# VH-VL binders against q9h9l3, part 9

Target 1, 176 residues: q9h9l3
Amino acid sequence: PRKMVAIDCEMVGTGPKGHVSSLARCSIVNYNGDVLYDEYILPPCHIVDYRTRWSGIRKQHMVNATPFKIARGQILKILTGKIVVGHAIHNDFKALQYFHPKSLTRDTSHIPPLNRKADCPENATMSLKHLTKKLLNRDIQVGKSGHSSVEDAQATMELYKLVEVEWEEHLARNPP

## First folded at step 8 (VH-VL)

Design V13
Fold by OpenDDE, fold request of step 15:
Structure V13 (fold): chain C 176 residues (1-176), chain A 122 residues (1-122), chain B 107 residues (1-107)
Amino acid sequence: as target 1 above (176 residues)
Amino acid sequence: EVQLVESGGGLVQPGRSLRLSCTASGFTFSYHYMDWVRQAPGKGLEWVAEIRNKFNSYTTYYAESVKGRFTISRDDSKSIVYLQMNSLRTEDTALYYCARDLFDSGYYFDYWGKGTTVTVSS
Amino acid sequence: DIQMTQSPSSVSASVGDRVTITCRASQGINSYLNWYQQKPGKAPKLLIYDASSLQSGVPSRFSGSGSGTDFTLTISSLQPEDFASYFCQQANSFPRTFGGGTKVEME
């Protein structure tokens, strides 16, 4: 059995008009929710929009942030060979400029049994906050100061664990 | 729903010990910093201690008035934060609140328990 | 330690009045200043965080301003439920410290 980790990233806006989503924080937790990685990351380009309301990223966080290239190397080292769980994880991988093998990827935003358990349409894309509240009776992403990637990664892992057995069996029968 | 429930308060004589507990629910406990704040009868608020969790390593901070006597700790598996109070003094008499510190948003206490009363009297 | 000087210690006001409470830090605390409301027999309630950010669910008549050392909490139009004690708190450095409090009483 492969080791499993959950990942969540926060992005800021770079490039002209701040439309480019650049990695500014990455958190990785193990199966038990223990933090394996949590760093603020300095984008290679100037930050135009911190998107603090959503990202939780502030200017102060960038003062001693890890340069993107270094952080990317550290993160990839952790992810390699593992099953990676995330919510809308394609955004995280895009920001990392890295794509994990599909067979080793689990996206909690696209797991029909999870939605079913939450009394949501199986083919709908539900937010992490909604699923966490519904299935774990827990509030995340509280306040108006943005998300917290560690909290989100932990919630993501816990959500996946609710459907792990069923989903892994499904994937075994239907390899991506 | 976020809930913080303090317990362990009581009446004790000076020099004795008490251990307060705060049971948390409704949020990812292991992620958040937790604090104790106390309020003496008819007085203002006084910060007591904070405990952080980073990579399962804990860092603690204390008010000068309680350093060496109080110990804050946590059990993330049970979602409980503790305050071990030794060598209690009459001036430690207060209502003790447990509070969640939302550190990612600027370090503020957005949720408070109802408190547990500690009375130190001879 | 950072001392927080809150003024006034008490204020008498009527419903509809504009109430202003100030908090001064002994040294610069950037925007790491929070405001709490406390009613008798109740736990404190967060009103404003990061000097000027309104906590969810708090009425818009409450506002915070300031940076560095001088901060202000304003109630634009005092309501009956606003008679309470208010505390500022700095989160810039340890130890965390509170202001002495301001009691808003009915005139």
Scores: ipSAE 0.022, ipTM 0.638, lowest interface PAE 5.4, mean pLDDT 92
Fold by ESMFold2, fold request of step 15:
Structure V13 (fold): chain C 176 residues (1-176), chain A 122 residues (1-122), chain B 107 residues (1-107)
Amino acid sequence: as target 1 above (176 residues)
Amino acid sequence: EVQLVESGGGLVQPGRSLRLSCTASGFTFSYHYMDWVRQAPGKGLEWVAEIRNKFNSYTTYYAESVKGRFTISRDDSKSIVYLQMNSLRTEDTALYYCARDLFDSGYYFDYWGKGTTVTVSS
Amino acid sequence: DIQMTQSPSSVSASVGDRVTITCRASQGINSYLNWYQQKPGKAPKLLIYDASSLQSGVPSRFSGSGSGTDFTLTISSLQPEDFASYFCQQANSFPRTFGGGTKVEME
């Protein structure tokens, strides 16, 4: 029946000038917001820029972090065969070096009915913070201490639930 | 290979205490919810308590019949879940099962131990 | 508390029979309904979770259906190893509650 999870990731800067986004935290929640997974992840490459203001990642988080290869295996085991909900989710999959079937992928940054419900242009790419404030009356990502991927994954699932029936019917009529 | 092994059962008098242990192996214990379920002789199943994982604050839940008398706890470093049973009553007499509780699609007990018997009698 | 009314309490059947067990919740529980099999002297074994999802290693002759308040476990063609007790269990709300059980026995 309902096999749906939500994911959110935090990335740090690797590669030249820290411009490559590498996975440093991943959180996965079930339909009810229970946390299935929440680990700090050590990228396989040298970290050039922790991006702490947005990522919330600091050097101390990396000391006992799970190596990327191990974490990726744990995460993909949870995601396989499920509908996966995220916000701008292509960035999360890119950081995981993973392809998830389009038919099982839901991106709250690209759902026209969700934008309409928030009184936003249907074709606009709206931030998770903005949608969450307008539709759930919740403030997330507050301050400059960085994001919580648990908080963000939970918000993403709640946003999807607002349009789940309508959007699942739309996708059934319009298979990717 | 997943294994759950309960221990600590026995014969005790009403009003006394007993601690059950469940030793887990073969899976990432700290990621899972764990529950105790009991079955009185010749009777059906009764859920007793649940303890959630490290990501969900180790939150605990109890059946009304045991609330205030029983305490579920866990030690993730040893992969053990405990049930401390105080002020035992004759109606607590049962086979006590430890169960692994998965929550990726609903909530369900996908693996059960063999149980440990608690008999409360004068 | 959500009461789970399980019917029948027992059924006599032969190998090859279709067996249907019903479970009714006192309130809506969405799809949060599980089915377990228990043989004498053994721990329960999960068959079906989330109303209709078949647990790995469980034969396809077992199926679950229903949502809301009314749920059914079906054994399409009873086998000798299926003589056992069966329990439903709701996981929508705390406390988790079980049905009273159904004993499937040889006629």
Scores: ipSAE 0.826, ipTM 0.911, lowest interface PAE 0.8, mean pLDDT 94
Fold by ESMFold2, fold request of step 15:
Structure V13 (fold): chain C 176 residues (1-176), chain A 122 residues (1-122), chain B 107 residues (1-107)
Amino acid sequence: as target 1 above (176 residues)
Amino acid sequence: EVQLVESGGGLVQPGRSLRLSCTASGFTFSYHYMDWVRQAPGKGLEWVAEIRNKFNSYTTYYAESVKGRFTISRDDSKSIVYLQMNSLRTEDTALYYCARDLFDSGYYFDYWGKGTTVTVSS
Amino acid sequence: DIQMTQSPSSVSASVGDRVTITCRASQGINSYLNWYQQKPGKAPKLLIYDASSLQSGVPSRFSGSGSGTDFTLTISSLQPEDFASYFCQQANSFPRTFGGGTKVEME
């Protein structure tokens, strides 16, 4: 069997007008939700907008944060060779400046069987919060303090497990 | 290179205490789970205790035979895992191994120290 | 506690033989089963994790199979360095538990 992990990242705004999304936290969990990695990450560029309402990132988190280049090396070491599960995972890989093999990537925002279980159109892009509430009867991203990347990564793995057998068989018959 | 070096074993009377240490090097200690496993002379392996990493609240687990008597702990700044062994019994006589516990696909002990001997004898 | 029953307790075999060791769990453990090799006076060495995954640096003559309650370690062609004791270990539940071991010895 292939090793499988789930990832979630939080981003802050850098660059002109704070429009560039830069990695500021990354969490990785195993199949059972145990946390393999959870660090605050200092972007190499000046932070223009902490985006705290969604990211949960505040100035104090950056004081002892791991520099991006070091954190990226740590994270990629964990991800290499594994099936990586995420929600809208393209954004996480972009912030990480990394392209994981498509054959080893699972994106819960693009899995038709998962949408069908949630009574949603199979090609709709559903939020992690919505899918988690519908399919796991759990509330995540509660309150105004921002998201928890640990909580979100754990929810993403639980959602994938609901369709894992069906989707892995589909991908084996339809290689990306 | 990954190294795990156990120490603190010795000869003690029943009812006494010992503290085992396991010094780790060559990997990011704070990211890993750590376990103690023991082996009585000429016998099989018995799991003793586990302590999880900083991201998982340092949660601890114990074999029933040692609950209430043994305490596992860690100091991430020194890369040391400890086993405090109180109220020792003759049945605790064993070679005590420290093991690195990987959890990226199931849970498994991918590296073991050479062990430290504990002998509990009247 | 999940009891791990390992059989046989010992095997007499020759170089080149195929050796099969079985391990049965008292309850389902999914694929959370590991195999270790131990030589006299040495620490255990991981061979197989997660039922069938070969640890880095372990020769391909070793393989693991099974799921649920019944698991097998196979050595396809025994080599002189394979005379040792072998232990299975479940990691599905606490406490972690080991099988009683199988001693593979020269006939």
Scores: ipSAE 0.836, ipTM 0.915, lowest interface PAE 0.8, mean pLDDT 94
Fold by ESMFold2, look of step 8:
Structure V13 (fold): chain C 176 residues (1-176), chain A 122 residues (1-122), chain B 107 residues (1-107)
Amino acid sequence: as target 1 above (176 residues)
Amino acid sequence: EVQLVESGGGLVQPGRSLRLSCTASGFTFSYHYMDWVRQAPGKGLEWVAEIRNKFNSYTTYYAESVKGRFTISRDDSKSIVYLQMNSLRTEDTALYYCARDLFDSGYYFDYWGKGTTVTVSS
Amino acid sequence: DIQMTQSPSSVSASVGDRVTITCRASQGINSYLNWYQQKPGKAPKLLIYDASSLQSGVPSRFSGSGSGTDFTLTISSLQPEDFASYFCQQANSFPRTFGGGTKVEME
């Protein structure tokens, strides 16, 4: 069998006017929600905007953070060869400067059966917070202190499990 | 190269205490779960205890036969896992292995030390 | 606790034989089943994890199958170095538990 993990990342603003999204935290969990990786990551460029209200990243987190190149190597070693689950996962891969094979990628923001279970239009793009509340009866991303990437990765895995059998069969019949 | 080296075994009387150490090298120790597994002479394998990694709150689990008597702990700065064994009994006599526990697909012991012998006798 | 029952306890076999060892869990354990080989005086060595995944460096003559409660380790063509004891181990729940072992020995 193929191994399956879920990932979530938090980004800060770098580059001109803080408009570039740079990786500042990454969390990876196994099928049962155990945490394989959870590190704060120091971007290679100066941080212009910590985006703390959403990212949860503060200056103190960067003091002993893992440099981006080292963290990227650690993360990619975990992801290689595995089915990787995420929510709007293209943003996470972009921040990692990484392409994961589409046949091994699962994006909970684009799974029609998952939307149907939430009584949402099958082509709608639903937030992780909304799907988690509707389908798991769980509140995530509570308050204004930022998101927990561990909590978000765990929720993403549990959401995928709700449709895993159906969606894996669909993908086997309809390779991406 | 991954290495796990156990130490601290010996001969002790029932009711006494002993502390085992397992020194790890060749991998990112703080990211891994670590377990103790024992094997009585001529017998099969018995899982003893597990300590999880820094990302999972260092949570510990124990076999029923050792709960309340044994304590697993770790020092990530030294890459050492410990087994404190109190109130030892003759049935604790075994070769004690330290094992690296991977959890990326299921949970499994992909590397084992050579073990350290604990003998409990009057 | 989940009891793991291995059978047979012992197998007499010759080089080239196909050897099948079974392991039955007292409750469903999904695919959380591992197989280890142990030679006399040595630590166990992982062969198969997660029911059917072959550990790196393990020869392809070893295979694992099963899910739920019934699991099988197969050695497709026994080699001289395969005479050893084999243990299954469930990792579905705590405590982790091992089967009683199967000794594969010369006929």
Scores: ipSAE 0.800, ipTM 0.906, lowest interface PAE 1.0, mean pLDDT 93

Design V13
Fold by OpenDDE, fold request of step 15:
Structure V13 (fold): chain C 176 residues (1-176), chain A 122 residues (1-122), chain B 107 residues (1-107)
Amino acid sequence: as target 1 above (176 residues)
Amino acid sequence: EVQLVESGGGLVQPGRSLRLSCTASGFTFSYHYMDWVRQAPGKGLEWVAEIRNKFNSYTTYYAESVKGRFTISRDDSKSIVYLQMNSLRTEDTALYYCARDLFDSGYYFDYWGKGTTVTVSS
Amino acid sequence: DIQMTQSPSSVSASVGDRVTITCRASQGINSYLNWYQQKPGKAPKLLIYDASSLQSGVPSRFSGSGSGTDFTLTISSLQPEDFASYFCQQANSFPRTFGGGTKVEME
């Protein structure tokens, strides 16, 4: 069986008016929730909007941040060959300028059995915060300090574990 | 809901040992730094120890008054932080609080337990 | 070690009063200064973090200011529930250190 990791990224705004989402932090945890990677990342372009309220990223975090190209290499090394779990993970991959094989990707924002378990419509896109509260009785993304990518990655992994058996069987019968 | 519940306090004679526990719930324990802060009767707050985690490695910090005698540790799988207190002294008498240390936007204790009382007396 | 000098040690005030508490660090601590409220028999409660950031759920009558070595906690209009002890705490260096506390009492 392939190893499984969960990923969560924080992005800042670059480009004109800060509309480009650039990777500023990436966190990766293993199946047990142990942190494998957690780094602030320096975007290649000038940061226009730190989006601190939700990203948690501040200017001070960029002082010793890992350059994007270096960080990307480190992250890809971890992800290669593994099942990667994330929430709305397409945004993370986009920020990484990397797309993991679909057959090895798990997006907790698009798992109907997970929504069903949370008494939500199967076709709805629920937030990580909501699912975590409902299914794990845990508060994440609290306060005004922004998101915690490690915390979010851990929550994502735990949520997936709730439906892992059922979903893996489904995927085996219905490969993406 | 975030909860921190301390236990293990009691009455002991000088030179004895106690082990305090703090059980956390309602948040991802392994992400956060954890601290112990104590308060002697009728006195102010005194920081005791902190334990950090990075890639499953732990770094600990201690107040000078407890160095060599106290050991802070954690079990992330159980969401528990411990304080092993050896060679206890009368001046260690205090209410011991467990606190969550949030470090994303500074370092501050945003959640505290109710505390557990340690009394060291001959 | 960084020493935190908090003043005054006690203050008598009435409901509606403006109350100011000062905390001075023995050396620069940037903005790594937090304020806590403690009522008798209760655990401390975070009020202000990073010198001036208001913790969620804390009334807006509480505010923090300062940087470097001098910091201030202000209660713009004291309410009955605000009679308590207040502590500053630096998080710039180890060991972490608290101020001596300020008891706000009813006049």
Scores: ipSAE 0.028, ipTM 0.644, lowest interface PAE 5.0, mean pLDDT 92
Fold by OpenDDE, look of step 8:
Structure V13 (fold): chain C 176 residues (1-176), chain A 122 residues (1-122), chain B 107 residues (1-107)
Amino acid sequence: as target 1 above (176 residues)
Amino acid sequence: EVQLVESGGGLVQPGRSLRLSCTASGFTFSYHYMDWVRQAPGKGLEWVAEIRNKFNSYTTYYAESVKGRFTISRDDSKSIVYLQMNSLRTEDTALYYCARDLFDSGYYFDYWGKGTTVTVSS
Amino acid sequence: DIQMTQSPSSVSASVGDRVTITCRASQGINSYLNWYQQKPGKAPKLLIYDASSLQSGVPSRFSGSGSGTDFTLTISSLQPEDFASYFCQQANSFPRTFGGGTKVEME
């Protein structure tokens, strides 16, 4: 169960009105929080909205960004065969145009024991920032410079570790 | 593109000090471990030091041969890793590489600079 | 400290030959073993990490195997650009340590 990674992605807006979310940064950390992957990624389509306030992505980051197809290959190589932990991870997979097996996916936004530990309703969807503050006494996503995908991935992994034993046992009895 | 550029090498006498710098670009420097590795003329590779960072806390590791004499540090705002070398010895003569440390299923050096030469001679 | 014993120190080979380099650790290092290639006047280049994982962009003729204490780097069919020095390195514990190197030269 320790052969797992946590992932967090940042997206920019592409398409006619920037409504399409395209992958612009991906960060992956291991069980210990060590960075396995952290790259700026160049979308295949023109960026209309960098969404800098949230994504932290600026135009200068795209100058030497890794082309999407190449980055995707690198990322998939890391994820393959591992348990992948994320928060609202379906968004990350969508941006990657990749879907990890459900049995090997852990979404911290949908773990009732985690919410219970944070004195939140078990069936509610809580933000990563809130859970991190409540359970880890740590502030993330502070300021106006945008999110740190590495920080978010690390926080996600730490949160999952709090309920890992209980949740893995639950999943073993109730496989998805 | 990931780039590492070492500087600060030169000729010094034994007992003197020298400070090496490695300027990084093309990646988020503050999220990666950085290492120094040296190679004496015509010899093999020798690991020197590593500096890690996690949530703005730094941890350093050193080879026994340089403990107490060398100090590895970093300035994340400038994307630079340093190697302060004090009490230099003739056996410290080498080409000094900085390397980016990455982990997948193991720790490895995936990017290296071109190196900077340090010569310690009387 | 973990000592890495690399063999042979040098090997003469021809293009098309199968070349095998071995690395032995003084104690168990699991799979935390990396292989690097170094050409004269150039920085080392990562070939294999975690004993058997091929680094991106490295030709498939390179392969690594082993676990515990005994590891092997294999070049299935030596190419002209493969004449270089090769080093193993353990990343199981500190201090990090390298093998003595193997020089692959033209016969």
Scores: ipSAE 0.006, ipTM 0.592, lowest interface PAE 10.5, mean pLDDT 92

## First folded at step 10 (VH-VL)

Design G14
Fold by OpenDDE, look of step 12:
Structure G14 (fold): chain C 176 residues (1-176), chain A 120 residues (1-120), chain B 111 residues (1-111)
Amino acid sequence: as target 1 above (176 residues)
Amino acid sequence: QVQLVQSGAEVKKPGASVKVSCKASGYTFTDYYMHWVRQAPGQGLEWVGWIDPDSGGTFYAQKFRGRVTMTRDTSISTAYMELSRLRSDDTAVYYCARGDYSFGYEFDLWGRGTLVTVSS
Amino acid sequence: QAVLTQPPSVSGAPGQRVTISCTGSSSNIGAGYDVHWYQQLPGTAPKLLIYDNSNRPSGVPDRFSGSKSGTSASLAITGLQAEDEADYYCQSYDSSLEAWVFGGGTQLTVL
């Protein structure tokens, strides 16, 4: 069996009007929730919008931030060959300009049994915050200081663990 | 209908640049990556790179970095690929192809191709 | 030269079954990346034939099938027809090259 990690990224706005989502923080935790990686990342382009309310990123975090190319290399090294769990994880991979095998990807925003367990429509896209509250009785992403990617990654992993056995069996019978 | 319409054939001298266009229609241009793939005469397919029409972000094959520039104009749902410092081995049919990042990596829609001939 | 290895050519008579192999490595097919197949008729652009190893897009007959195992994939064509004469390419992603990669292509001749 492959090792499993959970990932969550925070993005800032770059490019014209800040509409380009650029990686500014990445957190990776193992199956037990231990932090394997947590770094602020410096985008290659000028930051126009820190999106602090959502990202939690401030200008001061970029002072000693890891350059994107270096961070990307470090992150990819961790992810390679592993089952990667995330919520709406395509956004994280997109920000990393990285493609992980679909067969090794677990997106908690698209797991019908997880939604069912949370008394949500199976085919609906539910937020990480909502699922975490319903299933783990925890409040995440509270306040106006922005998200914690470590907290989100840990929550994502814990949510997946609730349906891991059922979902892995499903995937084995129905590979993507 | 869903289609990609590419610009016409080009003839260039070595050292020149060429810019090929690809206009998308029948679908939301920004929902899919636009890939570029070329095929030399009588040869196989070679991936050049992709652009995210939504953000404008690009990623090129290492072979073409420094010579290729991909851009897009969302107002007219058009992607562009520019290749500079052309040489004879750049002679090929260049295809634009739609790719789904979230749900699949396959190229499910192709343009008809643009022949670029580089000769002295 | 191509990252994925295909036989240069295969042939079969109408009604027969033919298979086209696609051999990769641990950095692409063996890394878990899916394999896609394209059909390229003479003088035309490639057309998606199989995606995600074994799925057929709408309009592709069920006589076309794909499979993947280990570091290799295979395209099978049953009930071979004259219109199947074309070049066939497999495709995947290579993590070491950070690029989409294609096979060298297989020319299928219907006898």
Scores: ipSAE 0.334, ipTM 0.794, lowest interface PAE 1.9, mean pLDDT 93

